# Designs tried in a protein design chat: VH-VL binders against Rho GTPase-activating protein 6 (ARHGAP6). Part 12

Target 1, 202 residues: Rho GTPase-activating protein 6 (ARHGAP6), of Homo sapiens (Human) (o43182r401to602)
Amino acid sequence: LSLNPIYRQVPRLVDSCCQHLEKHGLQTVGIFRVGSSKKRVRQLREEFDRGIDVSLEEEHSVHDVAALLKEFLRDMPDPLLTRELYTAFINTLLLEPEEQLGTLQLLIYLLPPCNCDTLHRLLQFLSIVARHADDNISKDGQEVTGNKMTSLNLATIFGPNLLHKQKSSDKEFSVQSSARAEESTAIIAVVQKMIENYEALF
Short names: E, the ipSAE of ESMFold2; O, the ipSAE of OpenDDE; V2, 0.75 times the mean of E and O plus 0.25 times the DockQ between their complexes.

## First folded at step 5 (VH-VL; framework fv_guselkumab)

Design d6 (from a2 with heavy chain S106Y, light chain A31E S95D; at its last look DockQ between E and O 0.43; V2 from the best seeds 0.00; counts 0 for: pae E 4.1 > 2)
Fold by ESMFold2, look of step 5:
Structure d6 (fold): chain C 202 residues (1-202), chain A 122 residues (1-122), chain B 111 residues (1-111)
Amino acid sequence: as target 1 above (202 residues)
Amino acid sequence: EVQLVQSGAEVKKPGESLKISCKGSGYSFTNYWIGWVRQMPGKGLEWMGIIYPGDSYTRYSPSFQGQVTISADKSISTAYLQWSSLKASDTAMYYCARTPYDEYDYYWFDYWGQGTLVTVSS
Amino acid sequence: QSVLTQPPSVSGAPGQRVTISCTGSSSNIGEGYDVHWYQQLPGTAPKLLIYGNSNRPSGVPDRFSGSKSGTSASLAITGLQSEDEADYYCQSYDDSLSAYVFGGGTKLTVL
């Protein structure tokens, strides 16, 4: 029986940001938590919106690219995990531990195809960032500074942007995302499990 | 209820060391930044630096780099500001303040401690 | 001098309107960084008054409003009350300094 390949439906902005950060940002302490130029990020966003083939190079700040990725996910009209499936995703935590991962797989299958592909790309990227969190010694004996962004830290940052119960304006969402991150333990736990178990989900 | 409670007033002599504290409660201490702000007598507010207690990542204003040390102990939800050798010019009110979850560098300080008055005189 | 420039003082009678300016440069407000405002009543810690240029936290009356244009921002206070007598600070971020920056402060006197 043959398998039909499907064209990957990942927004160019998401894939470009992830590639740049995988190449240049894995050893950047506090990646996703250090500030950036709002003007430069707006300019980059406008270039992607115009459909220009934007090439993110070494001279582009990793912090600007990180901010661009966060902004894109935050600005989606429906969260990546969808409002429709909010309760289903949260309630996986009520299942027996051995059932949770399989149920997450089923919920991911229910996502629109572009959401599923985008989540796949994002979780791959976040898993790579988390693997570089700790300080290490290279095989050459050199000290390698970790980025300090564990799977929990990344879920804390990205969770509220990927799954929330109601849409608000971009300004209201920005203020509320800070409060929801503090009060959104369940959302963070679900996203952390996805980051930590990325390969089993896809 | 979010609260930041700072240690009491200090009277010191030049050359002495000092460590003042800021204890956070009513929120997830490790998920918010804590900044330190100086106000010299009769003067305005000056940002000194900021720390993320979850991993102790710190940044300092250029004016204060090398002048103070900012640290935190997340096990007791407390941030610190310390001097190894005080000067008379360190006489000021010192505030700690919290920022919301850090998505951009343009965020505000939403909750402030009551302040710690430090007086340095011979 | 402070990175953001505010008038040292403003005054107004009860019921009147006053404005407080906050002037920056291309490396801060002109880069697109938001402006926030704090009220410091005598003998107290600063309190957030306006965030994100024009938003009021819960509990701040609508007679306080903020705006931003170009490299400058403005705080407006209408229906002035004696309790509004305080120091007011604007705050933003500066790219060149990699730092949060405050204005020098404005003392509001209610006559």
Scores: ipSAE 0.220, ipTM 0.612, lowest interface PAE 4.1, mean pLDDT 85
Fold by OpenDDE, look of step 5:
Structure d6 (fold): chain C 202 residues (1-202), chain A 122 residues (1-122), chain B 111 residues (1-111)
Amino acid sequence: as target 1 above (202 residues)
Amino acid sequence: EVQLVQSGAEVKKPGESLKISCKGSGYSFTNYWIGWVRQMPGKGLEWMGIIYPGDSYTRYSPSFQGQVTISADKSISTAYLQWSSLKASDTAMYYCARTPYDEYDYYWFDYWGQGTLVTVSS
Amino acid sequence: QSVLTQPPSVSGAPGQRVTISCTGSSSNIGEGYDVHWYQQLPGTAPKLLIYGNSNRPSGVPDRFSGSKSGTSASLAITGLQSEDEADYYCQSYDDSLSAYVFGGGTKLTVL
């Protein structure tokens, strides 16, 4: 499956957030797991929604930008992976390991173009974040602190926002049940696989 | 049913080490944060820190940073709170509590352990 | 001192309405963080009562309600019952401290 690497249909908000975080957030320990200013995030969201040419710069908190990205994905009327394809994505886990990736590719191909482009951009970004999870030594010989955000961690955070059956308004406080937990696990597993194999998926 | 079961009451002397436990059941232990909350006798609740058992990522309250160690063993669905050297001032009830993580905020504790009373006296 | 301020005690007669205030600041409630409430019966562990400002978990009666405005939140209990006698804690997140924060707790006495 060959997809256009040009993210022409990626929402500006998503692309801006990813760019900002790629530039400023890769060494942030616990990125996406730390609280942020809801007020500032709301303000940013409103600006984007109004079509304002928002430029996310160094002065913008990586945590705020991280939250903005999460919230945007969460608040999509139809999740990024779509409700229609929800079951199909989940069922990929029932396939033999050697068949899973090919099936995911097919499902991604079935996504609306905007969703597909957005997913590609997002997974690319998340993959980059995951590669910076561990401590490392820079080319200059300096120790670089990892952000501790593995593909699993990122999938845990983003999975439920990308893949779900119920609208946010219809969601009950039911995440406590074993069934919901299992569903969550499946969602996380699928998204983790996509993060780890994003280059092969597109 | 979601349950957090904590280890029993502890009576210790100053200077002793202690490790108390919190075992989760009835849910996917690796998908939820576990927080520790201190309640000194007759006092209010104090957040100490949280851990994500899936990868043991941990955050501490500034007030408790360096004072305690939070850890987890996901293989047995258990979180731990430990002291290297107890003080009399550590006498308190300690609660573990689950923090849900979904597409919404995760800044609350939805299920609590029964608490572990730690008494430190000479 | 607690980051979130609650009255030390409130009281009411059975059937009455009581409110417990939780006053924060611009770095927590005022920054838009949600407020959660917990009930702690005597000799027991806290129980989640309200989450996300106004949501009730399963099993919590509708006579408990939460609200948030500005830098403050409030827990309202209508139709007060004897079993409601407990300590109540509000909880939020504080940016300046990068920490979960609790109120000082309010002891509710049912007269």
Scores: ipSAE 0.336, ipTM 0.772, lowest interface PAE 2.1, mean pLDDT 91
ESMFold2 (binder alone), look of step 5: mean pLDDT 92; pTM 0.944

## First folded at step 6 (VH-VL; framework fv_guselkumab)

Design e1 (from t7 with light chain S95D; at its last look DockQ between E and O 0.68; V2 from the best seeds 0.00; counts 0 for: pae E 4.0 > 2)
Fold by ESMFold2, look of step 6:
Structure e1 (fold): chain C 202 residues (1-202), chain A 122 residues (1-122), chain B 111 residues (1-111)
Amino acid sequence: as target 1 above (202 residues)
Amino acid sequence: EVQLVQSGAEVKKPGESLKISCKGSGYSFTNYWIGWVRQMPGKGLEWMGIIYPGDSYTRYSPSFQGQVTISADKSISTAYLQWSSLKASDTAMYYCARTPYDEYSSYWFDYWGQGTLVTVSS
Amino acid sequence: QSVLTQPPSVSGAPGQRVTISCTGSSSNIGAGYDVHWYQQLPGTAPKLLIYGNSNRPSGVPDRFSGSKSGTSASLAITGLQSEDEADYYCQSYDDSLSAYVFGGGTKLTVL
């Protein structure tokens, strides 16, 4: 993707997906965990990759757009939070609680500008999704169905795609050690903390 | 070696409750989905639902929504299928199966349990 | 009624080639969802045979192959052997049902 220096450095794909899901997907039960069309998602991805003017509209399935966003983040050559800062991010959980958020802020500041802007946009979006997880009653007394995607659910989905040492193939069945299971828990906890404390971090 | 070991056969009467189990070993239990599949006597396979034990997220086939409860206890690497009130029509073989996750939610079941036969008769 | 339609039975002599069809619609296979295949030997649990339309897991003989075209998929078995006698199921995802669906199953008989 090519970005003009005058504009924020958020890939158009990421911003477009977030905008569409904020408009159409906040009440969709199981957003990010319901099936999508591989063919439609690949078509959208190719259009964004070629830089054509893609406009996501109401006819585009929220599940296809959700899959597109996940695929983009998974396929980045270097994870959004970078391999360089991997150990630093997960070790923030070892700090005293009062130091953890401040250290996360510092690490976010150390990201490349494009990564920092993209993380900012993504966490803003994920925090909004998490706020719509529970069923609610509107001011006029009507039931509003929640999307059932808590901050833990979202961190479970997005954490491994944002912060990992090695890229895993979806065509390989991997043997996972106890150490890698513990590593996944730490990654999820860090990203969950970012979602839950979004405004304090930016 | 990946293994899914299910609880033993059950003989029950209509109206009784039942909870059957599926214990996973040889892999990171919390990082893979567990699905449940019914096979009625002499019939084919039916997807019932799926759970991600890492965060307990569950999803049911519309045909089984409200009919059963799927749950997991990640501390003992075990998934469960539960009925509050069995019917004679619940007589079937029940399989658990593991699936890797992908962004298209296409889910293929790479390892299967041995099955739990549930017989419901008066 | 199964959303994915398979013939109830097929047969072949040892050494021959057989195919098993899996016919779907525009809401499943035709929407681009992958097809997976399972073998269920008599009295046993199902076993993954083909995933992602055409991929064989380790340990599955190369005489098993899968393909997908339009709204249908096909499992081909060449060099038919007596141990291939089993039930075979296709599986995919259906948009209209928001569910994973299996075909009705095909009993393969080796003559």
Scores: ipSAE 0.332, ipTM 0.731, lowest interface PAE 4.0, mean pLDDT 85
Fold by OpenDDE, look of step 6:
Structure e1 (fold): chain C 202 residues (1-202), chain A 122 residues (1-122), chain B 111 residues (1-111)
Amino acid sequence: as target 1 above (202 residues)
Amino acid sequence: EVQLVQSGAEVKKPGESLKISCKGSGYSFTNYWIGWVRQMPGKGLEWMGIIYPGDSYTRYSPSFQGQVTISADKSISTAYLQWSSLKASDTAMYYCARTPYDEYSSYWFDYWGQGTLVTVSS
Amino acid sequence: QSVLTQPPSVSGAPGQRVTISCTGSSSNIGAGYDVHWYQQLPGTAPKLLIYGNSNRPSGVPDRFSGSKSGTSASLAITGLQSEDEADYYCQSYDDSLSAYVFGGGTKLTVL
């Protein structure tokens, strides 16, 4: 049953950002890794928070929009994949490869509906970005520059914001213990797998 | 303690290749960007480029794009700056610096290497 | 010419307050990018002095303060000491250049 992605429960901000970036950001080298103006991003965030009908258009920087999306996901009170399911998601990596996707799918279905819809939209978007990572030749024979954002790169960027146990209140400057590093690796691996297999998960 | 230790001073001739190194310690090397900054004799600081050792993603200043290559070996927590063919104008002090990762372009350099002096003379 | 403009030199007597300006444009400081400051003592590597316009890293005395307004930033040093004699650089990001940019540097002389 091709669950028609009823994006009805996707936050407007997320949908708007994804749409904008799909339209204007797919060929941007280093998208999500290039910094943006804090001021501009803050302004956009405030507008969305106020319920203003913000239309992200071509005039909006893809980097600002990218930053806005990342911030929104980061600032969620509960991570998108929820704290409750954190361990379960991480433990999927301990399963046999053939069992991992099925288990991930099950866990995704355990998410709150809004989270599930948001995740679907996000993974769809990220998969599209990842597909444009490499340099390609267009149908017209023209060289198209890839954005260099692989599934791994995207997972590295988004993973920690989507899946975590504790809001590291501790300023990012704390020497991440080896344990934290391992955790980070696992998080990235899980999110990467989801990006690469989003069609099978939903 | 966070430390960046750079390779020693180099004296080269024009046309020679060079690769200098910057080794990080006291922190997770893969979680921070490393930037390279040039300082010509008696001049100011110039940003050359930045690399994320975790996946070797690299950005260059337009002024240095194609002029140098920045790389990293995360297995030994080392970043590199290299020239294929040195010029006399490459004579400068070169600094590596750790850059905390953030979501914005407001990157700063919080820890610096001691610098590597490169002298290119005929 | 440096994208960020600093005075080439400033001077002050011990105990005095000095300010170093960093003037940018609408494509960098005016675009909302943060300004960072570095101190470079003679013959040494630069050291982070201020990050994020006004934050001091650990070990930096409270005599040093940073501010940003409009297209410009400023580093203020109160209670000037002899050890403050150094070169100071501001740093930001420029949209037009897609690059991190430094000011030209300011030599501070303590008289």
Scores: ipSAE 0.409, ipTM 0.793, lowest interface PAE 1.5, mean pLDDT 91
ESMFold2 (binder alone), look of step 6: mean pLDDT 92; pTM 0.942

Design e2 (from a4 with light chain S95D; at its last look DockQ between E and O 0.39; V2 from the best seeds 0.00; counts 0 for: pae E 3.8 > 2)
Fold by OpenDDE, look of step 6:
Structure e2 (fold): chain C 202 residues (1-202), chain A 122 residues (1-122), chain B 111 residues (1-111)
Amino acid sequence: as target 1 above (202 residues)
Amino acid sequence: EVQLVQSGAEVKKPGESLKISCKGSGYSFTYYWIGWVRQMPGKGLEWMGIIYPGDSYTRYSPSFQGQVTISADKSISTAYLQWSSLKASDTAMYYCARTPYDEYSSYWFDYWGQGTLVTVSS
Amino acid sequence: QSVLTQPPSVSGAPGQRVTISCTGSSSNIGAGYDVHWYQQLPGTAPKLLIYGNSNRPSGVPDRFSGSKSGTSASLAITGLQSEDEADYYCQSYDDSLSAYVFGGGTKLTVL
C-alpha cells in the first residue's frame, strides 16, 4: 500500500538538507562522521527556525548540512519513531524474519503523519547514501569514490537519535552500561533494516 | 574508572614491523573513538588518526596517511597502531586517547594512555 | 609548523596570573571549531584541562579557565602554583586539513 500522502508533511529543514546532500554529499567520504562548525550549523538552524527561506547551495558545506540534519532529528522533543512505539520497534527483532517487515510497516502507520512522512523522506535519503558507500566505476569508466557510509554505519549514526527512550543528557559522559549497549545494538539493527528495506516499507 | 593501557616500550631497527596496542576498560569501548597521538622527543603533540571501534571506521591525518595503520578489535576492547617498515624518524612516544562519540565539532581527548615509547635505531 | 600557534614559553611567579594564547586561522578556530586544552606534566601523558573552549573536567581547579574569540583562544591560570609547571597544548579542528590539530605547545615555568 503506497502511503502516497496527498500532502507531504516533511519539515522544510529536513527536505532541504536531504536535497542538498543528495546533490553534493553522496561522494563525500565519511559524510555524517566528519566534524562541522557548531557556529555555522547554529546559524543555519536559526535561519530555518526564523522561517527564513534558506536555500542550501553549493557553497554550503556538506558537513555543516549533514550536522544540521542530525541535530534537528536529535533535538526533536519526541524521537521520530516516538517513545510510545519504542518497545514495539525493538520487539520486531524478536519476530521471524519474514514477519519483521510487515510489522515494521504497521508500526510506521501508527506514527503521526508528520513523523511518517519525515521518516519516509529520511530513509529514502539514507538508502541513497548507502548505495554510494562503495567504490564504483561510473558508466564512463571512471573510478568513483564511495562515501564509506553503509546502512550499518548510517544506522549507527542515526539510530540512537531516531529511536530512544531517554535523551542522554549531553552533559554527562555517562559510562554506557552493558544494558545500554544492548539497547543500542537493537536500535541500530532496526534502523538498519528500515534503511535497507525502505521501498518495501512505504 | 576509565582507563587506557598501552603496550610496553619497543626497541626496533629500521625496516622492522611493529604493532602496538591500547586497551580500554571501565567504559563501553565500542561507542568511543580512539585516537593516536605522536610526540617526538622534545617535541609537541601530533594527531595521527582516529578509529571508531564499533565499525572500525578510520580517519588519518594527511601526514600519516599511508605511513601507519590504525585498527581495533572491539571484542577485546583494544586499538592498534602499526608500521610495516619502521624508520629512525619514527622514534617517539605514542599515545592513545579516548574521544567521546560526538557527531559534531567538539572532538577532544578526555582520557589518555600512559604512552608507548618506540625507539628505532640501527 | 603547527597549524595553531602558541608561545614557546611563558613564566610567572607563584600566585600570579598567566595567559597562554592559541592563535589559529579562518579554517579552524575562526571557522567556529571548539578549542581544547591539555596539560602535560614532565614525564607524563597529557591530561585534558579544558574542553569546549571553557569547560573544566571533573578534578580541574577553577583557577584554570579557557576562552575563545575570533581566530584565537586563550588559557588563563590564576593563582599560579609550582605544580602548574608543565607543557600546555591547545587543540582544535581544521577544515582545510580535515584533521584534528594541536598547537605547538607552551612550556610554563613557575619562577
Scores: ipSAE 0.442, ipTM 0.804, lowest interface PAE 1.2, mean pLDDT 91
Fold by ESMFold2, look of step 6:
Structure e2 (fold): chain C 202 residues (1-202), chain A 122 residues (1-122), chain B 111 residues (1-111)
Amino acid sequence: as target 1 above (202 residues)
Amino acid sequence: EVQLVQSGAEVKKPGESLKISCKGSGYSFTYYWIGWVRQMPGKGLEWMGIIYPGDSYTRYSPSFQGQVTISADKSISTAYLQWSSLKASDTAMYYCARTPYDEYSSYWFDYWGQGTLVTVSS
Amino acid sequence: QSVLTQPPSVSGAPGQRVTISCTGSSSNIGAGYDVHWYQQLPGTAPKLLIYGNSNRPSGVPDRFSGSKSGTSASLAITGLQSEDEADYYCQSYDDSLSAYVFGGGTKLTVL
């Protein structure tokens, strides 16, 4: 819960990326898994870091914006779910299933207010992406291709960046990201549950 | 210990079908991409395509799209490269290789299989 | 016909420094995609040598270093040894092809 209503507690970068992807990326097959331009992503990051009014519009590649969001979460000095609460989040899996959501909600309230607000925004966005994973039929009777990004796929991508015990240097972090996915099966399960039950947590 | 073990060498005739395999072990197979790389005799490396075994999402190099099928069976940690009708020009060494997840999808191949030699001649 | 151009061969005497270039374009290296390098010893599968432009995986000697500038990348090998005689390939991603691409390869001969 935010205790500072006039303080910007969701980083502008996170909110901007989520808005852009909600508008332009929900039907993009393999969003978060397709190549992006590291040069353009770095330029966007530098513009946000300088406080320039960056407006993410149609000319910005959905894949570059997806990479920017992932990079920001990876690079946080303390992960979004905090190293302090790592064991607590993991241990929710030891509870009876019906008690897990209430305990997750309590742990979320223990986060710093900025982290809680940011997690809220991120889970709202990820739940929307997951809802568009499957093929669907539009009101016109036309087949609409889903993005193919299930809650498990999203948790696999985002989980290790949201909670981990040790942060490697930036230049080696990508290798560690896959290894941390292997090592972070429990946090992936926790994050998957958060995505799937977003509305109950907030 | 991460290992990629490929199926043995093949000698085939033009027009025959073929499916070669790449079995991963020592890691969580479904959380890493598997790529296929061709090396024609005395030539360099060519990326053929890549698969994410978790959901079978597959991408092909333009040079190989429609020429081969890449697939995986995650229940046995195995990726496949398949031809419906081999040509003599398919004679080459074929490698599978693993690539870690990367935020920029710039993926590099950190572990390689030993290669499968495919010889196609009449 | 490769989108990444490498010299076909390079040579050096033991103890020397050599560089192997990898020249791309605005749709690959120039678009900001990383360059990776592989060593292929005679009769063996390729091995990762450098990833992310300049990072060495565990077990690769510090004699090997990578760099990237503009649309090109370079692999530098110092203190050449006979064991370094191999083929070397760069790799990147190309926007226009939506594909991973390898350079044509460079045969390093240690004199």
Scores: ipSAE 0.297, ipTM 0.664, lowest interface PAE 3.8, mean pLDDT 85
ESMFold2 (binder alone), look of step 6: mean pLDDT 92; pTM 0.941

Design e3 (from a2 with light chain S95D; at its last look DockQ between E and O 0.49; V2 from the best seeds 0.00; counts 0 for: pae E 3.0 > 2)
Fold by OpenDDE, look of step 6:
Structure e3 (fold): chain C 202 residues (1-202), chain A 122 residues (1-122), chain B 111 residues (1-111)
Amino acid sequence: as target 1 above (202 residues)
Amino acid sequence: EVQLVQSGAEVKKPGESLKISCKGSGYSFTNYWIGWVRQMPGKGLEWMGIIYPGDSYTRYSPSFQGQVTISADKSISTAYLQWSSLKASDTAMYYCARTPYDEYDSYWFDYWGQGTLVTVSS
Amino acid sequence: QSVLTQPPSVSGAPGQRVTISCTGSSSNIGAGYDVHWYQQLPGTAPKLLIYGNSNRPSGVPDRFSGSKSGTSASLAITGLQSEDEADYYCQSYDDSLSAYVFGGGTKLTVL
């Protein structure tokens, strides 16, 4: 079931970021993996949080906007795919390939409406980014540089923030166990599948 | 304990190829970036590039783009720096260093290898 | 030339306070990127000394402190000890270059 855009409950920040990046960021090499100014991103975040009508324009750095989007998703009190459904999402990987998409679709429908709408918008956006990952030749015969952000790369970046049970407060200094590594792999795989099949999921 | 162990010193001639290694241990190798830093004799530190072993995504300094290749084999927790054709000017100490994840991509290098000395002379 | 400018050398007597400056521009420190500091003892690999402008990793004494203001950063060492004799490097990111950048390094001599 396609969601009616008129009734979509997508946070303004998410929609604004996606729109901006779709317009200005699709050819940016390493989008979401390139540094941004903490100061600028913080300022943008504060403006959105205060309910200011922020218009992301061409003068805004795609890297800042990308960082803003990542931070927002990360900082959600409950991850976008929810802690409640975490195990269910992970377990989809244990299903036969033919059953995985149907099950994912079911789980997505179990999400709160705002989460579902947000996920749809996000996956649509990430799919578009992934489609521009490779170098290509334009219709007019010109070489277009890809952004090098495949579905796997994007899943690697966004997956842990979208689907998790607990976030370690000491990520940079903690030794991650093999179990955590496996979990991370599963998270990435699930999110990658969703990016690649977003049209079938909604 | 987090450790980065680099391959031994190399003595090469101009025109030769070289691949040096950096093996990580004591942490999840795929979840941290590995950077390479050059230090020419008596000179300062120069960032060359960085790789995320999880998917081998790589970024280069503009100064080193096309000059070297950075790669990783996550199965053995090893990062590589390689030259197709060495120059005398490549004589330097090369360090690998771990970079923790930063949401702002303002990375620092928290653990360093011992360095690999590369000497290129005719 | 290094994107970040450091004095080539500083010196101090044991017990004294010394400061090492790191001067950037609007495209790096001034843009809001954090500054990190490294200590390199003679004949050794660099060691992280300060990260995120002012944070000390475990094992780094509190006599080392970092600060950032405007387009510049500073490393302060109080109670200077003979073992502090080393090269010190600041590091940040430059958005115009899309690169991580180091200062030129400062040789600290303990008199």
Scores: ipSAE 0.475, ipTM 0.802, lowest interface PAE 1.3, mean pLDDT 92
Fold by ESMFold2, look of step 6:
Structure e3 (fold): chain C 202 residues (1-202), chain A 122 residues (1-122), chain B 111 residues (1-111)
Amino acid sequence: as target 1 above (202 residues)
Amino acid sequence: EVQLVQSGAEVKKPGESLKISCKGSGYSFTNYWIGWVRQMPGKGLEWMGIIYPGDSYTRYSPSFQGQVTISADKSISTAYLQWSSLKASDTAMYYCARTPYDEYDSYWFDYWGQGTLVTVSS
Amino acid sequence: QSVLTQPPSVSGAPGQRVTISCTGSSSNIGAGYDVHWYQQLPGTAPKLLIYGNSNRPSGVPDRFSGSKSGTSASLAITGLQSEDEADYYCQSYDDSLSAYVFGGGTKLTVL
């Protein structure tokens, strides 16, 4: 019998969005914070849900793809980091700094395998986005505008979508999202640490 | 209970700097956006820009990019609008307004400050 | 120069119904972005009247209503009262500008 490698269990939608944004969105100022078409995003979501051979290409707006990724994570039946581990994740901030990363690593390994794989893919992507936040100079000496999305900015956006006590409906999220954000200060800090320390956690 | 209180009216000369303020109370200041809106005398509303005080992320209208600076001090629940060199054309009423996050960028300004009248003349 | 077009003025008699239009394009309202409405009484700050096309905040009378269709939105005021005399603004988001946009405003006169 052949011993095959373990394949990653990452939803096609998540991997497709991350790939598209890695290719087209790393230099987009305000990625994840700029407006998107509600109609186009819902259409893309429906196409993925139907299993249509959706290929995210140049014509798909990076802002629509960014919104699709956020919407998918928000709408998961159980958040990616799970309600079961909610208190454990936020309480890592109460530990001594030198213990926090090791405890986060343990909690990540307690996730269901597909959640762990998906988190791995997502944090890899978010770490790349954060590394392109600042303006820089390419190897050819050309000025390259950074995307202005720091790890704190990304954690502010993604934290409440990855870890929360209550599942919100799409309608409640769009109307009452501020209440979720207010509860989420500790969640944002945890997710920021995960983004900043991606390599050490996996 | 939710309240945005702006600094008082200003009379300035061209070339002077100015920083006006907007203090939020009755809610979690760091978890709502604060936008700035200009209203020229006898004219309509113009969006200038917006800040999320929780992480200091700021966006500007293309019309105002480079013309003003938007900032916040979350320790005192206050947002700011600042000019380094005022022009007579900056004479207007300036409002701050609060908006919740919306990932589709469908911002609605649910609470407004009382406005700060800025008059710039020689 | 407003991306969203509103009539400069409208008038109505007390007790009647008035509508205020807000006309956009495929890059804003037509792209599926919500429309919000504000009332500005003389000498005061704007006040949120309608959000998310048709939702009424607490404290706003049900005689104010909003709707959206295609590239346009409409604010309706029934049972018109003298205190409704104000400026009314619509607001949305525009893809092409990457910016929020307000309509030019409509002055409502109660006859």
Scores: ipSAE 0.428, ipTM 0.752, lowest interface PAE 3.0, mean pLDDT 86
ESMFold2 (binder alone), look of step 6: mean pLDDT 92; pTM 0.940

